# VH-VL binders against q9umr5: the designs that were tried, part 482

Target 1, 268 residues: q9umr5
Amino acid sequence: SYKPVIVVHGLFDSSYSFRHLLEYINETHPGTVVTVLDLFDGRESLRPLWEQVQGFREAVVPIMAKAPQGVHLICYSQGGLVCRALLSVMDDHNVDSFISLSSPQMGQYGDTDYLKWLFPTSMRSNLYRICYSPWGQEFSICNYWHDPHHDDLYLNASSFLALINGERDHPNATVWRKNFLRVGHLVLIGGPDDGVITPWQSSFFGFYDANETVLEMEEQLVYLRDSFGLKTLLARGAIVRCPMAGISHTAWHSNRTLYETCIEPWLS
Below, E stands for the ipSAE of ESMFold2; O stands for the ipSAE of OpenDDE; V2 stands for 0.75 times the mean of E and O plus 0.25 times the DockQ between their complexes.

## First folded at step 23 (VH-VL)

Design yj16 (framework fv_nofazinlimab; at its last look DockQ between E and O 0.89; V2 from the best seeds 0.84)
Fold by OpenDDE, look of step 23:
Structure yj16 (fold): chain C 268 residues (1-268), chain A 123 residues (1-123), chain B 112 residues (1-112)
Amino acid sequence: as target 1 above (268 residues)
Amino acid sequence: QVQLVQSGAEVKKPGSSVKVSCKASGGTFSDYAISWVRQAPGQGLEYLGEVIPMFHLRNYNKKFKGRVTITADKSTSTAYMELSSLRSEDTAVYYCARTKYDILEGFSDFDYWGQGTMVTVSS
Amino acid sequence: DVVMTQSPLSLPVTLGQPASISCRSSQSLVWSKGNTWLNWFQQRPGQSPRRLIYKVSNRDSGVPDRFSGSGSGTDFTLKISRVEAEDVGVYYCMQGTHEPYTFGQGTKLEIK
């Protein structure tokens, strides 16, 4: 039988967005138990990511317990960060494939439609004033805001991304790394035509330097220091990169070709 | 002068579907979410769900168990609410309202409402 | 779901006298760092609801200053300093902190 699949949605999203993905999985892997978690839907997806991690943890624990052979995670957009954190804090997870579907794994820094929609009076160049405040960190989008021009503020004020990345020292860094390394495969999916994830390479742990030059995963300090296990995962062949062009952000979960190429191979 | 103008009254048979429209004017349609609320005769207000036209995202009150479909057309600044498998209990005035999501200023819920659309479900 | 309980449900008031409506939520409506998504709506006979107050105490444009909102956590109040004839209608509180968003039962304000 096929391993169960757990799906985690993105910002302002819900289980409804994954109706096509559910259809694809049912068609290609009949009998697969797919659970699209309907937690923190809509505006509640703006709640602090650690709060979401706790909620999702409570939901996945019983699913994992009933699947001793393991489960697959498909985590979309903001959900990808939730899932990474989830795998970091769980010392007993049994995740075979962690599929990060167009997630800002290395953070977000862009004047996207999402940003303009949520911050109509702010630009990315000024958002650090909001996001790196205690008040700002109460919103999920600020929890993974990564301003390359204000690295000091990021490292000190980011209550989520800097911690799960091991960029700021904390007592759980070693344990979280150990837990995350329990994953069988890390499947990273994204592409240049996403239009939301900025830079789009963030989905592959690439990100801006201080000059807004995009560096690859292997050039990142988190990789070089193996702060949360990326270098180790890569070394054992556990990281899969699946870039795809021509897909907008809201279409990653509803594209058949993308599913067949980047998702389906890892649902066995 | 923001206005939400809804479609006209509907009379439907049980088991059928109804689709109500809400056309927005006087503002930037894509900057807001459109929510739907209904009110049975002599009763209070009940939230059905919302659509975020900018991103085509939809959120529903789970009480309706998939009977509600909310959509939006940015080109016409129009939101739609479709309710299927109609029952007599679905007889109500259906309202659209807009919401603005602003992290800095806070959420501005239902600052403008449509005039309402009476939907009558009867045999 | 969060239950919003209004009291009273019927409010007969003499013209020129003050009125007060209470709204209690079954859960705290505090969202983050003090943000509380509590709104008050007025629905005059035969009309659509009209928002009067947002975020507990902020008055919408065009709303007379005789209307005021207050409260915190789970207890909220709408006050009308001097009731006028045009104030006749049903008043609803609404929470937007927890999904699904929910309304109070409504308070019917009438003139004695």
Scores: ipSAE 0.850, ipTM 0.926, lowest interface PAE 0.7, mean pLDDT 96
Fold by ESMFold2, look of step 23:
Structure yj16 (fold): chain C 268 residues (1-268), chain A 123 residues (1-123), chain B 112 residues (1-112)
Amino acid sequence: as target 1 above (268 residues)
Amino acid sequence: QVQLVQSGAEVKKPGSSVKVSCKASGGTFSDYAISWVRQAPGQGLEYLGEVIPMFHLRNYNKKFKGRVTITADKSTSTAYMELSSLRSEDTAVYYCARTKYDILEGFSDFDYWGQGTMVTVSS
Amino acid sequence: DVVMTQSPLSLPVTLGQPASISCRSSQSLVWSKGNTWLNWFQQRPGQSPRRLIYKVSNRDSGVPDRFSGSGSGTDFTLKISRVEAEDVGVYYCMQGTHEPYTFGQGTKLEIK
């Protein structure tokens, strides 16, 4: 009788990464139908996020149709941005719990191993030249690159994050907010020892100001203006924050204590 | 000088498993993805999957899912490919090769190859 | 899976003459707007494959300038302007735009 669970993976990831999460769900919620979407695996996780959103939308429609009582989403890392966009563009989604597992919800501005691996000759201070170009926006990691020192370029050039955050005006903003607000709960998971998400508070809608001071969710313009519904969700008591120290980026879906504390309670 | 050195030839019985190693030298192991490609005698090339040692991530060609395991050990700069439930059709030379994921310059696929490891499956 | 079709499969060539190998894909190899990850490999007898061309037309270091690649979308060509004895072997195209990565069947180049 448990609602089905749909899992959306992160950058360079595949369905294999979630085998432990599947075991935990089976142990605590026997009979739950869990689908780890096997799309945009590996290299294809670098495709533009709007392309990924469209493909994942096509995959979730039949699952949601077979579960009129609702579904849960567990969305890891980059996958959390895909899922948030899904919730905005689908006017008929039936998602109860949206579980955002260490996702860069306000963007990324870090000299991470991923940055060094994908841009071996660049540093975070220089990436705006690549990411805020038509070339760079063809890659998913640039779709949520958020350089606090070039906010004008971010606001103008971002084809994905600035739009789903309501940071740039667009004709669908009101509809996307309405759709997103259909969600039952937004469960935010992350922590200071992640090592990849920078600032790690991005997983809780926190981010840098121009001085690289981290502002919390309630201090962000997108919250204060309620651009896509965060203030409304918090006022409903629909936002759950579950921080946990001591977990590295690749371990969020394979840590039993994290699962039991932050995920298990929301898989009704 | 970049070099990928593979383990020696193997002869295996049907139903068993084989594990082939690929040791990298002359570069930083974690900077690359390591892929495995096989070539049956007199046949073309077939991609099996890859591992990204930096992130401990792996992705497999769905044709081999459930039978192939690709891993890496950063401390020894060595990648491994294990193929289980061997059949005679799995007789092939198995190659490792590397990829650099550079967004600015573009993906550089299989710029260096190992020498190959012959795996023969017979009773 | 993206099917890569090479033509011809066997290519006898007189020394010093040009050679041309066609590679066609079952779908576009353009990533999104402009990037195309189409590669060419040479496998000499008894050896591992060696990459010649990456990203359609970029020649690897140490590859003679008599080798060139061209094409777009679904239609690609490897040319050897003047075939030399050391060029004998099998040539493969390979696409890295779509997973799983796939190779053409190979073109065996021989000296007449």
Scores: ipSAE 0.785, ipTM 0.881, lowest interface PAE 1.0, mean pLDDT 92
ESMFold2 (binder alone), look of step 23: mean pLDDT 90; pTM 0.930

Design yj17 (framework fv_nofazinlimab; at its last look DockQ between E and O 0.81; V2 from the best seeds 0.84)
Fold by OpenDDE, look of step 23:
Structure yj17 (fold): chain C 268 residues (1-268), chain A 123 residues (1-123), chain B 112 residues (1-112)
Amino acid sequence: as target 1 above (268 residues)
Amino acid sequence: QVQLVQSGAEVKKPGSSVKVSCKASGGTFSDYAISWVRQAPGQGLEYLGEVIPMFHTRNYNKKFKGRVTITADKSTSTAYMELSSLRSEDTAVYYCARTKYDILEGFSDFDYWGQGTMVTVSS
Amino acid sequence: DVVMTQSPLSLPVTLGQPASISCRSSQSLVWSKGNTWLNWFQQRPGQSPRRLIYKVSNRDSGVPDRFSGSGSGTDFTLKISRVEAEDVGVYYCMQGTHEPFTFGQGTKLEIK
């Protein structure tokens, strides 16, 4: 039998967005128990990510308990960060494949339509004033805002991304790394035509330097220091990178070719 | 000068479906969410769900157990609400309303409403 | 779901006199530090609802200053300093902090 699949949605999203993915899984892996978690849907997805992590943890624990052979996680967009944090705080998770579907794993920093929608009077260049305030950190979008021009503020004020990345020292860093390393495979999916994740390489743990030059995962301090286990995972062949062009952000979960190429191989 | 103009009254049989439209004008359609609220005769207001055209996302009141489908067409600045498996209890005036999301200023729920669409379900 | 309880449900008022409507939520409506999504709507006979107040105490454009909203946490109030004939209708409170969004039962304001 196939291992159960747990799906976590993105910002302002809900389980409805994954109807096509469910069809694909049912068709190609009949009998698979797929649970799309309807937690923090809609505007609730703006709540602090740690709050979401706790909520999702309560939901996945019983699912994992009933699946001693392991489960697969498919986590889309903002959900990918929720899942990474989830795997970091859970010392007893049994996740075989963690599929990060177009997630801003290394953070977000872009003047996208999404940003303009949420912050009509702000640009990415001055959003640090909002996001790195205690008030701003009460919103999920600010929890993974990563301003390369204000690294000091990011490192000190980011209450989520900087912590799960191990970029700021904290007492749980070693344990979180150990927990995250329990994952069988980390499947990173994204692409240049996403239009939302900025830079799109963030889905592969690439990100801007201080000159807004995109550096790849292996050039990142979090990798070089193995702060949360990326270097270790790569060394043991546990990281899969699946880039795909021609897919917009809202289409990653409903593209058959993407599913067959990047998702299906890891649902066995 | 923002306006939400809804489609006309509907009379439906039990078990059928109805689709109501809501055309927005006087603003930028994609900058807002469109919600649907209904009101049975002589009763209060009940939230059905919303669509965010910009994100192509939808969220529903789970009370309706998948009977409600809300969509949006950015090219025509029109939102739609479809309710299936109609029953007599679905007889109501259905309203669309606009919501503004602003992290800094806060959420501005239902600042403008459509004129309402009466849906009558009877055998 | 969050239950919104209004009182009274019927409010007969003499012209020129003040009116007060209470709205209580079954859960705190505080979203984040300092944010509360509580709205008040007016529905005149035969018309669509009209938002009067948003975020507890902010009046919409065009709303007379005789309308005011207040409250915090789970207790909220809409006040009309001097009721006018045009104020006849049903008033609803609504919470937008928890999904699904929910409305009070409505308070029917009538002139004595």
Scores: ipSAE 0.893, ipTM 0.942, lowest interface PAE 0.6, mean pLDDT 96
Fold by ESMFold2, look of step 23:
Structure yj17 (fold): chain C 268 residues (1-268), chain A 123 residues (1-123), chain B 112 residues (1-112)
Amino acid sequence: as target 1 above (268 residues)
Amino acid sequence: QVQLVQSGAEVKKPGSSVKVSCKASGGTFSDYAISWVRQAPGQGLEYLGEVIPMFHTRNYNKKFKGRVTITADKSTSTAYMELSSLRSEDTAVYYCARTKYDILEGFSDFDYWGQGTMVTVSS
Amino acid sequence: DVVMTQSPLSLPVTLGQPASISCRSSQSLVWSKGNTWLNWFQQRPGQSPRRLIYKVSNRDSGVPDRFSGSGSGTDFTLKISRVEAEDVGVYYCMQGTHEPFTFGQGTKLEIK
């Protein structure tokens, strides 16, 4: 039989967005118990990510308790950051596959129509003034805003991303790393035609340097310092990278080829 | 000038479905969420849910337990609300309204409303 | 769901006199820090609702300055400093802080 699957949605999502993914799982892994967590829907997806992590933690505890053999996580977009924080803060998680579906794991620095929708009078070059303030950190998108040209502000002001990446010292860093390393596999999914995650390589722990040159995961300080366990996971053979072109941000959970190639193999 | 123009009144039998349209003009359709609110005769206002064309998402008031479907067609700048398994208690005026999700300025909830669509459910 | 309770439900007022409408929520409407998504709407007889006040105390454009909103946390007030004949209608508070969004029962303002 197959391990239960827990699905965590992204910005402005609800459980409805995953109806096609549920169909694919039912067809290829019949009998799998799939739970799409119906929390922080719509507007509430803009709440601080630590608030979301707390609520999702409460929801996943009973599911994990009923499945001592383990569970899988499929976490989309912003939801992938929630899930990574869950893996860090839960001493007793039993996650085998953590499937990160086009998630901004190293942050976001995009000047897209989506940014214009939420910040009509701002541009990526000046959004740091809003996001790197106590007020800005009370909105989820600012919790993972990562301006490569204001790294000191990011490191000091980020209440979420800089902490879960181990980029700023904090008293829980050792425990969070230990907890994260209990995951069986980290499956990273994303692609160049996403159109929202910027740079798209953020889904693979890549990101801009100060010149906006994309550095890959293995070139990042968080990897080199092994600050939360990426180097250890890679050495263990536990990181799977599954890039796919031709998929826009809203289509990752409704593309059958992507499912069959990148998701299906990890739902045992 | 912004306008939300709704389809005309409907009379339906219990157990059937109704689909109400809301055509937006005077703005960029994808910049807004479109919400639906109903008002039974002589009663107050009840939120049904919203659609966000930019994110291709929808979010519903759980009281309707899968009976409501809210959609958007960007090519015609039109939102739709469909309510299935109609009961006499669903007799109401159905309004569409819009929201702008501006983080810096704050959310602009229901700044414009449609004229309303009367839906009557009778045997 | 957050319950929004308005008081009074019926409000007869003499022309030119002040009016006050209370709205209480079953839980705090503070988003995270200081943002509170509490709105007031007016529905004149036979018309669609019209927004008057957003974010507790901000008047919408074209709303007369005799309308004001105040409050915090769970307790909110809409005041009309001097009621005019055109103010007849039903007034609703609405919270947008918690899903699903919810309205108060409405306060019917009538001229004595």
Scores: ipSAE 0.813, ipTM 0.895, lowest interface PAE 0.9, mean pLDDT 92
ESMFold2 (binder alone), look of step 23: mean pLDDT 89; pTM 0.923
ESMFold2, look of step 24: ipSAE 0.805; ipTM 0.896
ESMFold2 (binder alone), look of step 24: mean pLDDT 89; pTM 0.922
OpenDDE, look of step 24: ipSAE 0.891; ipTM 0.942

Design yj18 (framework fv_nofazinlimab; at its last look DockQ between E and O 0.78; V2 from the best seeds 0.84)
Fold by OpenDDE, look of step 23:
Structure yj18 (fold): chain C 268 residues (1-268), chain A 123 residues (1-123), chain B 112 residues (1-112)
Amino acid sequence: as target 1 above (268 residues)
Amino acid sequence: QVQLVQSGAEVKKPGSSVKVSCKASGGTFSDYAISWVRQAPGQGLEYLGEIIPMWGTRNYNKKFKGRVTITADKSTSTAYMELSSLRSEDTAVYYCARTKYDILEGFSDFDYWGQGTMVTVSS
Amino acid sequence: DVVMTQSPLSLPVTLGQPASISCRSSQSLVWSKGNTFLNWFQQRPGQSPRRLIYKVSNRDSGVPDRFSGSGSGTDFTLKISRVEAEDVGVYYCMQGTHEPLTFGQGTKLEIK
């Protein structure tokens, strides 16, 4: 039988967005038990990510317990960060494939229509004043805001991304790395036509330097220092990068070609 | 001025479906979320769900167990609410309402309402 | 779900006299450390609901200053300093802090 699949949604999202994905899985892997977690739906997805992590943890633990052979995670957009944190804090997870579906794994620094939707009166260049305040860190979107021009503020004020990345020292860094390394495969999915994740390479742990030049995963300090295990995972062939063009952010979970190419191979 | 104009009254049989429309004008459709609220005769207000056209995301009140489908057409600035497997208890006036999201200002819920659409479910 | 409890459910008032409606939530409506998303709506007979107050105490444009909202946490109040004939209708509190959004039962304001 196929391993159970757990799906975690993104910002302002819910299980409804994954109806096509469920159809794809059912068609290609009949009998697969797929659970789309309807937690922190809608506006609740703006809650602090650590709060979300705890909630999702409580939901996945029973599922994992009933699946001794392991489970697969499909985590979309913001959900990809929630899942990475889950795998970091859980010392007994049994995740075979962690599929990060267009997630801002290295953070967000976009100045898109979506940003303007959330912050109608702000530009990305000024958002650090909000997001790196104690008040701002109470919102999920600020928990992974990564301003390359204010690295000091990011490192000191980011209560989520900087920690799970091991960019700021903390007492759980070693343990979290150990836990994350329990994953069988890390499948990174994203693409240049996403339109929301900025830069789109963030889905592959690429990101801006201080000059807003996009550097690849292997050039990132978190990789070079192996702060949470990326270097180790790559070395053992556990990282899969699946870029795809022509897919907008809201279509990653509803594209058949994407599913067949980037998701299906890792559902077993 | 901002207006939400809904489609006309509906009379439906049990087990059928109804689809109500809500056309927005006087503002930028994609800057807001559209929610649906219903009110049974002589009763209070009940939240059904919401769509955010900009994000293409939807959130439903789980009470309806998948019977509600909310959609939006940005090109026509129109939101739709479809309720399936109708039963007599679904007889109500259905309202659409607008919500503004702003991280700094918070949620501005239902600052404008449609005129309502009466849906009658009877055999 | 968050339960919103209004009291009274029926409110007969003499013209010119003050009125007060209470709304209690089953859990705090404070959003993290930020705003409190408690709203008040007025529904006149045969009309759609109209928002009067948002975020506990802010009046919408066009709402007379005789309407005021107050409260915090789980206890909220809508006050009308002097009731007028046009105030007849049903008043609802609503929370927007927790999904799903929920309304109070409604308070029917009538003139004695």
Scores: ipSAE 0.902, ipTM 0.946, lowest interface PAE 0.6, mean pLDDT 96
Fold by ESMFold2, look of step 24:
Structure yj18 (fold): chain C 268 residues (1-268), chain A 123 residues (1-123), chain B 112 residues (1-112)
Amino acid sequence: as target 1 above (268 residues)
Amino acid sequence: QVQLVQSGAEVKKPGSSVKVSCKASGGTFSDYAISWVRQAPGQGLEYLGEIIPMWGTRNYNKKFKGRVTITADKSTSTAYMELSSLRSEDTAVYYCARTKYDILEGFSDFDYWGQGTMVTVSS
Amino acid sequence: DVVMTQSPLSLPVTLGQPASISCRSSQSLVWSKGNTFLNWFQQRPGQSPRRLIYKVSNRDSGVPDRFSGSGSGTDFTLKISRVEAEDVGVYYCMQGTHEPLTFGQGTKLEIK
């Protein structure tokens, strides 16, 4: 029988967004129990990510307990950061496949309509003043804002991303790495036509250097130092990279070819 | 300058559905969330849900999930609310209102309202 | 759902006298550390609601300075320093901190 699948949504999202994904799973893997977590919906998706991690942890515990052979996670956009934090803070998780669906894993530094919608009077080059303040850290988007031109401020002020990436010293780093490494597979999905995740390579743990040149995962300090286990996972053959062009941010969970190519093989 | 103009009054039979429109003007439609609120005669205000036209995302009050559908047409700057399986207790004035999700200033809820649309459900 | 309880539900007031409306929430309305999304609306007879106060104490543009809001956590107050004839209507508090958004039951302000 197939392992249960837990779905964690993104910013302003709802379970309806995943209706096509649910159809695909039902058609190709009939009998799979799929739970789309209906937590932190609407404006509550802007709550601090640690608050969301706590709530999602409480929701996944009973699902994982009922599935001793393991579960899969499909985590979309901001939800992929929630899921990665879950894997770090839960010493008893039984996740086989963690499927990160166009998630800003190394952060966001976007100058898109998305940014202007939330920060109508600011440019991305100045958002560090808001996001790297206690005020800004009250909101989820600032928890993963990653300004490549203000690295010292990022490292000091980020309450979420710098911690789960192991970019700032903290007492739980060793335990979180151990917990994260219990995952069976890390499946990274994203593409150049996403239009929201900036740089889109953030979905593959790539990110800008100080000149806004994208460095790939293997060139990142967090990889080289193996801060939370990426190098170890890659060496095990546990990281799957599945880029796909031509898909906009809102369409990742409703594209049949994307599902069959990048998701289905990992839903054992 | 910002204006939300709603469609006219409706009289419906139990079991049918109603669709109310809300046309926005005097601003950029995609910059706001559009919410729906109703008021039964002589009663208070009740939130139904919202749509964010920029992303097409929707969030519903779970009390109405399954009966309420909120949509938007960016080309006409119009939001719609459809309520299905109507009952006599759905008789109310239905309002649209807008929200700005500004991180710097915080959420600005319902700073502008439509004029309201009376929906009467009777046999 | 967060329950918003207003008191009084009916408030007859003499012109020129002060009025005070209480609003209590079943949960804290603090977002995380500082933001509190508590709003006040006025609905005059036959009209749509109009926002008066946002984020507890901020007056909207065009709202007379005789209106003021205060409070914290779960307890909030709308005050009118001198009631005018145009203030007749129903006043609602609303919280925007928790989904779903919820309103108080309303306070009908009337002139004696």
Scores: ipSAE 0.819, ipTM 0.897, lowest interface PAE 1.0, mean pLDDT 92
ESMFold2, look of step 23: ipSAE 0.800; ipTM 0.888
ESMFold2 (binder alone), look of step 23: mean pLDDT 88; pTM 0.913
ESMFold2 (binder alone), look of step 24: mean pLDDT 88; pTM 0.917
OpenDDE, look of step 24: ipSAE 0.897; ipTM 0.943

